# VH-VL binders against Riboflavin kinase, part 5

Target 1, 134 residues: Riboflavin kinase, of Devosia riboflavina (a0a087m355)
Amino acid sequence: MGIRLSGCVIHGDKRGRKLGFPTANLSIAPGVELPPDGVYSCIVWLPGQTTHHGATASVGNNPTFDDVKERRVEIYIHDFDGTLYGHELNICLLTRLRDMRRFSGLDDLTGQTERDVAQSRAMLAHHALTGLLP

## First folded at step 5 (VH-VL; framework fv_roledumab)

Design q53 (from R1 with heavy chain G100S, light chain S30D)
Fold by ESMFold2-Fast, scan of step 5:
Structure q53 (fold): chain C 134 residues (1-134), chain A 121 residues (1-121), chain B 107 residues (1-107)
Amino acid sequence: as target 1 above (134 residues)
Amino acid sequence: QVQLVESGGGVVQPGRSLRLSCTASGFTFSSYGMHWVRQAPAKGLEWVATIWYDGSDKQYADSVKGRFTFSRDNSQDTLYLQLNSLRPEDTAVYYCARTSIWYADYSFDYWGQGTMVTVSS
Amino acid sequence: AIRMTQSPSSFSASTGDRVTITCRASQGIDTYVAWYQQKSGKAPKFLIYYASTLQSGVPSRFSGSGSGTDFTLTINSLQSEDFATYYCQQYDSYPLTFGQGTRVEIT
């Protein structure tokens, strides 16, 4: 079901924490094909756990030094606090919620993020997710 | 009421320096990545530099790398572009422009009115 | 660097016309293209991002399409305020690059 990815949590842009939605930035293995850019409803397995947590994932491109194109995955894990740096996460992207979008300001970004998370929660509540493993 | 106002342009001789400023208002400046884009007389747009919302990452066009320095002061809602070793081909209107860096959108939604830099004898 | 080439360089049109401007990237850039309008003596105005998404407040007569290397900006039923120079821009990778511009002139 969905698109399975694994990655190590790395340091990255912490803008999400300012909005109340801290995100984990994932380093995905070389050669792994990512889905189209967008915002996704997602489930995640924390280190050592077989039960999943709901999440909202962003898949996008961040230009870097030396003209190197690097596409990144970052996830907001619902109802989870803590630091996961250096740990491997398993995730499953389930439903693409929207395309990437321009924001008119921090309030616009915050409002859209709130809607994305609410939509993700609603989608996950209606899916049959019992028995899924990392 | 998003506004970007550039200043600091002028006429200088080759080899001289100028410092451009861009004052932002009407939005939370510290939450946005910012750019400088220039346009030579009767020519098209050329991207000059990008700076992250917190100033931690900067990118420069090869034509200006090593000569121009981009910086920002989030406490004053101001951008700076230090132009060193100016050349006649740097003659252009310099615009500051806003973008969101929330996961990879480097399109420019608001632009200032521009400030003219003329490098001549 | 990714070269963005616009066609045509200039275009003569009348109000009511359908105008199409093409932008071609030298390599695949998915949908990471924005379009801008610039009137004489003014700063550029943001029109479209992600190749086809219209910026809030931009009239619906403007539309964008394309993916990969070939992109178009269309103005359906040209209005008097639309006579301007139009630029495409890629933001797939650094350096960020613009097309050379297409001037839409009154007939």
Scores: ipSAE 0.006, ipTM 0.534, lowest interface PAE 10.8, mean pLDDT 81

Design q54 (from R1 with heavy chain I101L, light chain S30E)
Fold by ESMFold2-Fast, scan of step 5:
Structure q54 (fold): chain C 134 residues (1-134), chain A 121 residues (1-121), chain B 107 residues (1-107)
Amino acid sequence: as target 1 above (134 residues)
Amino acid sequence: QVQLVESGGGVVQPGRSLRLSCTASGFTFSSYGMHWVRQAPAKGLEWVATIWYDGSDKQYADSVKGRFTFSRDNSQDTLYLQLNSLRPEDTAVYYCARTGLWYADYSFDYWGQGTMVTVSS
Amino acid sequence: AIRMTQSPSSFSASTGDRVTITCRASQGIETYVAWYQQKSGKAPKFLIYYASTLQSGVPSRFSGSGSGTDFTLTINSLQSEDFATYYCQQYDSYPLTFGQGTRVEIT
């Protein structure tokens, strides 16, 4: 079920912090095939844990904050606060919610992010995720 | 309500040891990196050490490497800083501090009241 | 290590004044700077992170700006409770470093 990826949390652009939706940028190994650009409902396993957390993932360039030159994976972990830099995360992308799109400004981006997170939460509540391991 | 309470400070002679503790409440302690920051009398703030949320990574200021040991007990919501081979230059108020929400990186969003360490002859 | 230099080291101000404190990093740190307020005999209080983002509960008269190497903390219309020492801190890389502090004194 779903698309499994792993990667180390790295320093990247800190744009999500300004929006109230902090994201972890994952360094994915060269040669690993990424799924199509888009926003995904996702689950994540923190280091050493067998229990998962709900998340919302973005794959590709951010249309409003395109300061990077390669595709990236960013994850907003639901209801999580803590530090993750330098740690390896295992994730499972479950449902593609939408295509990447251009935003007219920060308010537009923030509003869409709120809707993405709400939709991700709803999709995760719909899935049978019991017993799924990293 | 986030609360951090330090203890273990005191007056010691050079070359001796102290063990500082910091008890945390009001948040999920095991999800946060933690820090020690010190301040000598009438001086500025100096970062001492950082410990990862699970204890797997520790960073120390060069001035204390090899003398101070940082540890945490996530089952007791407690931090420990073992101060060995103390020097007069280590005289300071020692604060424990919580790292900001992970998006604020290694900033210090909550601080304890501090515990005074005095190293004198 | 990244050196953080504040200016001025101290100055006098009156309530109602607009106060600006400067912080300079010895190398580029993007916007990875935080600001703290410390009152005499008290622990520091978190004010700003990511150079310009105000911490929840901090009055709107405080603001931060800057990127790269030059950063400022501004207090618009200084209040009596704002007389304190202010510190900048970089969190771009280890070791974590603070500025030496700027003391804002009542005139």
Scores: ipSAE 0.007, ipTM 0.572, lowest interface PAE 9.2, mean pLDDT 82

Design q56 (from R1 with heavy chain Y103F, light chain S30N)
Fold by ESMFold2-Fast, scan of step 5:
Structure q56 (fold): chain C 134 residues (1-134), chain A 121 residues (1-121), chain B 107 residues (1-107)
Amino acid sequence: as target 1 above (134 residues)
Amino acid sequence: QVQLVESGGGVVQPGRSLRLSCTASGFTFSSYGMHWVRQAPAKGLEWVATIWYDGSDKQYADSVKGRFTFSRDNSQDTLYLQLNSLRPEDTAVYYCARTGIWFADYSFDYWGQGTMVTVSS
Amino acid sequence: AIRMTQSPSSFSASTGDRVTITCRASQGINTYVAWYQQKSGKAPKFLIYYASTLQSGVPSRFSGSGSGTDFTLTINSLQSEDFATYYCQQYDSYPLTFGQGTRVEIT
């Protein structure tokens, strides 16, 4: 059920901060196969925890890494405010919500991010009701 | 516990060079952007330089660009700041600092104790 | 470069007083402001980020507010350990810039 990935949280760009949705940028080892680019409903296990947290993930190109040809995974952990730099996160991508797309500016990106998070929350609630969460 | 320890400061004449180091412990150094911030005697704080977690992106204050070089060795958990062509106005305590995360990104959540650089004519 | 201007430059106060420090940005910076406390001979200590979010371990008598260009740091009931210099910092854009500092002195 779903796609399981692990990665170390690294210092990311400030776009997530400007959106009001701080994201964790995951460093995924080269050669690990990622799912198609897109936005996903997701669950996350923090180091040492057996319980999971709801999250919204984006999988796409990494234009923020100079001369590195790998795809990136960014995670917004729902209802979480904390520092995770240097920690390994285990995640499970559950439902693909939409394709990646270009944005005309921060307002467009922010509006779409709000919709993505709302849809992710709804999908995770649905999975909980149907007993599909790991 | 996060710790940052600076070293390499000293007294030098104008035009000389110094190399500052900052040794990190208590966190995964290779995952954080790092900064140098300085403070002249009896003056305020001045940002000097920022380096990304992997060393690929570096930003410098205009006052030091071309003279100072920021680098990091993630295998040794150490930052370096090479100070060249030093001027009297570079006299300051130099702090290394860790970047915050989330809404604190590009603020300075942990600071070292500082190392004093004095440039006297 | 975004200029950060603090006022007052110094404030004389007694234990139990409420102290308000103002920080003004020369351009709109949303809420990308941090506040630091520096005691004589010590490194700065992180107090507040995102204009109003307290760093873990910082006493609740400290609070921050503001958005756009005008920001304040308030200490509601000054304690003896709070006599220090306070700095605001913008992190909206490079170069990162600090205010000039505000000294909170014992009366």
Scores: ipSAE 0.007, ipTM 0.602, lowest interface PAE 9.7, mean pLDDT 83

Design q57 (from R1 with heavy chain A104P, light chain T31R)
Fold by ESMFold2-Fast, scan of step 5:
Structure q57 (fold): chain C 134 residues (1-134), chain A 121 residues (1-121), chain B 107 residues (1-107)
Amino acid sequence: as target 1 above (134 residues)
Amino acid sequence: QVQLVESGGGVVQPGRSLRLSCTASGFTFSSYGMHWVRQAPAKGLEWVATIWYDGSDKQYADSVKGRFTFSRDNSQDTLYLQLNSLRPEDTAVYYCARTGIWYPDYSFDYWGQGTMVTVSS
Amino acid sequence: AIRMTQSPSSFSASTGDRVTITCRASQGISRYVAWYQQKSGKAPKFLIYYASTLQSGVPSRFSGSGSGTDFTLTINSLQSEDFATYYCQQYDSYPLTFGQGTRVEIT
């Protein structure tokens, strides 16, 4: 069930204006196949933890700023307060919520992010996730 | 504890060059974007340049583009700002600063003490 | 470039006063504004981001508000350590720009 990925959290996203929903950029090993571009509901395990946290992930290029062809994985961990730079995260992408799209501006981007997180939370609440390990 | 320590400032004549350094400690330097911000005597703050965590993307203020070069050495936890073709209007305290933890990577959550560059007219 | 204009440029205040500093952007920037405090001879200190979110460790007497083009920093009961110059900064787009600063001096 779902797509399993691992990566180290890095800083360096020049598009880092996902305010109110701070995201972690994951450095995925070269050659690992990524799923189709889109926004995903997912769960994440912090280093040394067997319990998971709900999260919302985006896979692909930022549709509002597309001068770089490199594909990215960005993750917003729900209700998490802490510093993750340099940590290795295990994640499981569960449901593709929507296709990537272009935004008319920052207000449009922020509003859509709010909807994505709400949908992700609702989807996770209806899944049977008990006993899943990293 | 996050620390940033600048060095390399001094007094120089117009047209000359200077190299500033900023040594970082207390955090995983290779995971953070970094910035240079300057402040002329008795004036406000002016953004100078931004560099990505791996050095692959750089942004410069128009006033310094083509004259200043920003670089980093992640193995030494050090930033460099090469100042070429210096002008009297470049006289300022130069601060290195770290980007924020979650993003606003355009805001500056930790600052060094600054190093003074004086370009004599 | 997005121009940030602060008002007033300077003023005198006493401990216990409620002080308000305004910052106006030349175009809409949503909530992408940060505020900094700078004491004489020192580096700036990070106070607020996303117009109204306090940085951890910043006293609750500080608050920010605003959206679009008009932003405000408020200190609800000025303390002796609050006499400083305050700067707003937009991070909606490059080049990053600061306001000219507001100097809060003791009466």
Scores: ipSAE 0.006, ipTM 0.551, lowest interface PAE 10.6, mean pLDDT 81

Design q59 (from R1 with heavy chain A104S, light chain T31S)
Fold by ESMFold2-Fast, scan of step 5:
Structure q59 (fold): chain C 134 residues (1-134), chain A 121 residues (1-121), chain B 107 residues (1-107)
Amino acid sequence: as target 1 above (134 residues)
Amino acid sequence: QVQLVESGGGVVQPGRSLRLSCTASGFTFSSYGMHWVRQAPAKGLEWVATIWYDGSDKQYADSVKGRFTFSRDNSQDTLYLQLNSLRPEDTAVYYCARTGIWYSDYSFDYWGQGTMVTVSS
Amino acid sequence: AIRMTQSPSSFSASTGDRVTITCRASQGISSYVAWYQQKSGKAPKFLIYYASTLQSGVPSRFSGSGSGTDFTLTINSLQSEDFATYYCQQYDSYPLTFGQGTRVEIT
């Protein structure tokens, strides 16, 4: 029922912060298969927890001219605050919401992010998520 | 328990150099951006430099750009600040600090105890 | 560079007092302001981020408010351990900048 990943939270781009949607940037081991680039509804298990939290994930796996040693997924954890850098997160990507796209400016990006999070919340409300473990 | 310990300060004459170190423990050092902040005697706080978690992006205050070099060794959980061409106005306690996350990005959530650099003749 | 101006520079207070320190940014910085407490001879301590979010472990008598250009730190019912210098810091953009500090002295 979806794609399970784990990764260490690293210091990343602060764009999400400026939009009011701060994101955790995950370092994923280089051999792990990632789903297609896009925005996903997601659940996440915080360190030491068996209960999950709703999240919205963006997956970007752009080509590079150097050897790629790690891959990253950005996660906005719904209704969460706290310190996560250096911790491993377990996540499950559930529904692909849309393709990645270019934005014409900050307002365009902000508006789309708001729609993505709203759609992610709606999708999570309709999943049978009871009893899922990390 | 997050801990940052600075070392390498001392008394030097103008034009000389020093190398400061900051050893981190209690967290996954390689996942955090880090900062140097200084404070001259009886003065306020002044940001000096920021380095990203992997060392790929570095930012410096204009007052030190070209003279100070920030680096990190993620395998040893250690930061370095190379201070060259020191001036009397560089006299200060130098703190290393960890960057925050989320809404606290680029604020300073944990600080070391500082190391004193005195530039005098 | 974004200039952060604190007022007052210093003042005297007694235990039990309600004290307010202000911080003004030279341009809009949304809520990207942090506050620090520094006691004599010690490193600064993280108090507040995102203008009003209290760091875990910081006493509830501390609070922050404001957005845009005007920010305040309030200490309700000042305690003996609160006599210190307080700094605001903007983290909207580089270069990162601090206010000049406000020294809260015992009366």
Scores: ipSAE 0.007, ipTM 0.597, lowest interface PAE 8.9, mean pLDDT 82

Design q6 (from R1 with heavy chain W52S, light chain T31R)
Fold by ESMFold2-Fast, scan of step 5:
Structure q6 (fold): chain C 134 residues (1-134), chain A 121 residues (1-121), chain B 107 residues (1-107)
Amino acid sequence: as target 1 above (134 residues)
Amino acid sequence: QVQLVESGGGVVQPGRSLRLSCTASGFTFSSYGMHWVRQAPAKGLEWVATISYDGSDKQYADSVKGRFTFSRDNSQDTLYLQLNSLRPEDTAVYYCARTGIWYADYSFDYWGQGTMVTVSS
Amino acid sequence: AIRMTQSPSSFSASTGDRVTITCRASQGISRYVAWYQQKSGKAPKFLIYYASTLQSGVPSRFSGSGSGTDFTLTINSLQSEDFATYYCQQYDSYPLTFGQGTRVEIT
């Protein structure tokens, strides 16, 4: 169910850690079609695991040093502590929560991130109750 | 198990330089951002600088910007703070500290015991 | 810069007392506040983050609350090892800033 992607967690943008919502940046193979930019409720499988973790994903553009516009997938894994760098993650994007937007400042960004995570949690709980989780 | 040990403090005259070091053990050093925080005698805590896990992003307090340089050597589990053009108001105990994780990012979850820098004439 | 103001600056208390320390931010910082304990001659110790989350190993008599601009650290039934200076710190944005500290002294 939903849109399945896989990618290796790479070092990079620490925006999420700076805001208290550390994210895993995924390096996705060239040529893989990404869904529309936005924030998604998401589930993640760690290497060797058959059970999933709830997550909140963002799909959007990211500036590069080469002045090439790249689209990035960032995952905040709910209730998960640890370092994922170098791991291959399998993910499933389930529900698009909102469009990407610009922020007027750090408070605006942080408040929206908190709302996104809360909404993602609610959607995942709903999917669990209706039997729609893979 | 997490341990941070500072060294390199001392007594110097205004305008001189010192290099502080902080040696880390008990955790994967290369995965954490690190900080320097100072405390002048009988005063409160003042943030000095932050460095990202890979050294690519550095932030400095305005009072030290252009004079202090923060760096790290992930192969040696060591931080360095180069203090140039020292002033009497830089007199303080200098602590290195580890950034927290998740909702604790940019808070200071483990601290070293500090090293004293005294700038006097 | 976000100014963090603690109150009171110092006070005397006895073991068994309930102690409350407040911290006010000059602008909204959501819940991005940490609290530290510092005993004389020692490095600060991490107590609380994200306004109300206790660090592992910190006694349950410590609690934090608040959001936005007003934050509180509470110590239920003060123990002899709790006489120390307490600092709040915001980590919403750079520069990172601390409150001026609150010294809790034995009566």
Scores: ipSAE 0.006, ipTM 0.558, lowest interface PAE 12.0, mean pLDDT 81

Design q60 (from R1 with heavy chain D105E, light chain T31D)
Fold by ESMFold2-Fast, scan of step 5:
Structure q60 (fold): chain C 134 residues (1-134), chain A 121 residues (1-121), chain B 107 residues (1-107)
Amino acid sequence: as target 1 above (134 residues)
Amino acid sequence: QVQLVESGGGVVQPGRSLRLSCTASGFTFSSYGMHWVRQAPAKGLEWVATIWYDGSDKQYADSVKGRFTFSRDNSQDTLYLQLNSLRPEDTAVYYCARTGIWYAEYSFDYWGQGTMVTVSS
Amino acid sequence: AIRMTQSPSSFSASTGDRVTITCRASQGISDYVAWYQQKSGKAPKFLIYYASTLQSGVPSRFSGSGSGTDFTLTINSLQSEDFATYYCQQYDSYPLTFGQGTRVEIT
């Protein structure tokens, strides 16, 4: 019932690595239809692994790269420490947690991000996602 | 309540060294990249250095590269900036700052009070 | 390096005025601009990020606009606590750079 996507973790951002909450920014192949903007509970398969990891995904209208506007899929991988630039990730978007909304400021965004991650963890525990491989 | 408190500033002669510290509280320090920004007397803001949340990547302004070393101790919620081979041009208030997240990465959402470094002969 | 130029460098205003500060990038930076307020003797305070997103706790009289190379900070009805120096900052690419600052003085 989930939406399966794959993509390479982008290192094309002029700023280099993203700071703060560790996220992976995916380059999705041209022509692949993305789901509606929103925050999703997600599972991800890291390179060389057959088991999945929980994640929280943001799908939305994101900044341009090389003057081409792209909608991005950004993923915060739960309990993951490391770098994934240049690696191919397989993901499955499972539950839309909420619509994208305009934030009043960074504290509002930070607080909502923490709640989104907590809700994502709860939904993943509920779903019993064993056996969902790409 | 997010708090950042700098210390370690002082008056030194050219060529000497100082070690600045910044203690963080009120947030999960190990999840945030951190920055140092300085301001010379009666002048504007100048970015000095950035460190990734786990210390694995660091970026420096060209003016300090090779002289300053940025580090962090996530077990103590503390940042360090080692200032070597100090020059009169390094005279400034040094601020510790937290990075924003998502659309605010590399902006500075919370700042410490600053610590003054004076390099004079 | 991306140069950020603010205009004007300083100006005088009165409470109740609508004030506008502009910031121009030497190359395209999308929406990666933040604005800061600094009062004499104090650390800067975060006002706006991503060109137009207001930080929580910042009064709604502050707003930001622009994209690409031209950005504007507007204070709709200036209050006594708003006399300060304002800085724009680009975070599109390293090195991170600030504008030279705009000082808003009481008339």
Scores: ipSAE 0.006, ipTM 0.562, lowest interface PAE 11.6, mean pLDDT 80

Design q61 (from R1 with heavy chain Y106F, light chain Y32W)
Fold by ESMFold2-Fast, scan of step 5:
Structure q61 (fold): chain C 134 residues (1-134), chain A 121 residues (1-121), chain B 107 residues (1-107)
Amino acid sequence: as target 1 above (134 residues)
Amino acid sequence: QVQLVESGGGVVQPGRSLRLSCTASGFTFSSYGMHWVRQAPAKGLEWVATIWYDGSDKQYADSVKGRFTFSRDNSQDTLYLQLNSLRPEDTAVYYCARTGIWYADFSFDYWGQGTMVTVSS
Amino acid sequence: AIRMTQSPSSFSASTGDRVTITCRASQGISTWVAWYQQKSGKAPKFLIYYASTLQSGVPSRFSGSGSGTDFTLTINSLQSEDFATYYCQQYDSYPLTFGQGTRVEIT
């Protein structure tokens, strides 16, 4: 079983949109412990939907730019193009793909993000095949 | 249990080719990135290449670019390293190694026992 | 490329000794450092990742520390099975690079 979190989508950095991977920043309820920093394969339940969507999540501070001081949860929802500001999302972190790391710039970040999303998609397909998705 | 077994090493003259294989067992091979790392006699470790879980991304050390080609066959749980235009400085034990998916990005959590490539006249 | 320099290159020690090996990166790499142990004629064994996190199954006498450019591997009470060569590795960026190794020999 994975790690379940819920939170409200808040206005945040648009770095992901520039890379073609727009992210939803989650405001997690006070007192909820976050899992270790890292990139995770993830599923998400969108408002009003009974089925889940695949996603790639990062937990931790943004390692690319020093202006981010607080830990955050950012979700890239696969194949989704809507707006979610102000909505509550329920998520489940399934597999930790890698540690957070510092990037030298946007090209380095873009290449790693592409690999993360590809690996997340593969892990989710594997979980679906083996019956491990909740 | 995770196991990686290299094969295909041998003694070869400069300019010739060899194909190394690494057979994996004990884990879902198609879900992991894989690496080749070499070690020349009495020398340290040198990273050679990385291949992503699906083969879509490959990274090579500058010393082998254009001469070595890495591939994987996920249906056979096998990683290949094609060594072309071999040089005496390519003489080394070649290890395959696995990327950890939980903790390790590009660190190497499991290693094979290695296969020796000797390039000499 | 990021150069990883280990100190010392070799030293002699006795069982029960506390031994320290240092590794210096040519530029800041945060905590993206792994450590490996290699015994004569054997493949390397994974010891530590993220500079200080011990791999499952590795004895607690091993520890790592450091961030930025300076990193340390410590064995707090050397055992007979610990005589080996130790390597640091950065995984901040490609190309991946290793230190030159530190050989721990029996006195």
Scores: ipSAE 0.007, ipTM 0.532, lowest interface PAE 13.8, mean pLDDT 81

Design q63 (from R1 with heavy chain S107Y, light chain Y50H)
Fold by ESMFold2-Fast, scan of step 5:
Structure q63 (fold): chain C 134 residues (1-134), chain A 121 residues (1-121), chain B 107 residues (1-107)
Amino acid sequence: as target 1 above (134 residues)
Amino acid sequence: QVQLVESGGGVVQPGRSLRLSCTASGFTFSSYGMHWVRQAPAKGLEWVATIWYDGSDKQYADSVKGRFTFSRDNSQDTLYLQLNSLRPEDTAVYYCARTGIWYADYYFDYWGQGTMVTVSS
Amino acid sequence: AIRMTQSPSSFSASTGDRVTITCRASQGISTYVAWYQQKSGKAPKFLIYHASTLQSGVPSRFSGSGSGTDFTLTINSLQSEDFATYYCQQYDSYPLTFGQGTRVEIT
């Protein structure tokens, strides 16, 4: 893959924090093409940094209204506890891990999130991504 | 150099109002959640209110709900806390504080010097 | 609301002592605990977050540990500037709550 996106962090989902995986929502400019819905291994550049962090991203539609600009990019940044609201993040989506799916409940969601993050970590560890810039 | 400077404290009678201000400098104010924490004389710390970076979400301690109003002006790098229907138990030093640089984690990495509010007859 | 209980409420110590302050949450809060130092007449100073992560610039004699319900702040070799009141705070859920404080007094 190697799809580059940037966007401002908007309100995050606090449920992710209770599951151990707090996510940041990215506001992407109107008209920017997003990749297919799914879960992706990802790297993120924090504000002012030239080094990247591993992350797991989900790309999906808000099904409430038929509006492409309501598509959401949510990012769990690995091994990072950071307040990023209002900051612009640069990201690179690397590998699509799976399709989006519905979950039967919180246990199902939590278990899948754990597997997604583990797979994302494994994919990122396979490639030395040193020297990539925002 | 992060600085938070509170003002607006004073001595008032019960039932009166005060407006506290906190001026921020040395960081991108609009990117941080902000808080008010108070401390009564010879007592511990008590969280009062939290406001999100853009002002869209506000949380208040039960003891002040309906009486205190928190707001922010990101264009002026300033917080406001409107204190209405003041009671003697509201007597405290009021600190403004910044959210830590951690995602949705509300610990307080920088504090102002505080402003004293005294409610007495 | 999550109650944060510190022990002891106060104690006397001498420079060079190893000082331990305990903080107990009324329910599990993972590692969502911060510690603050407050000197007489001054605003609180941030020391530790996420139970054990020391803020940049805080002396290495300070350390934190714990998870779930039991948390500890340790000062390995007490210095004269460390005589102060120490507070724990949980940020797992609203309302945000502090411990009642532990005052470290000079002997």
Scores: ipSAE 0.007, ipTM 0.538, lowest interface PAE 12.4, mean pLDDT 81

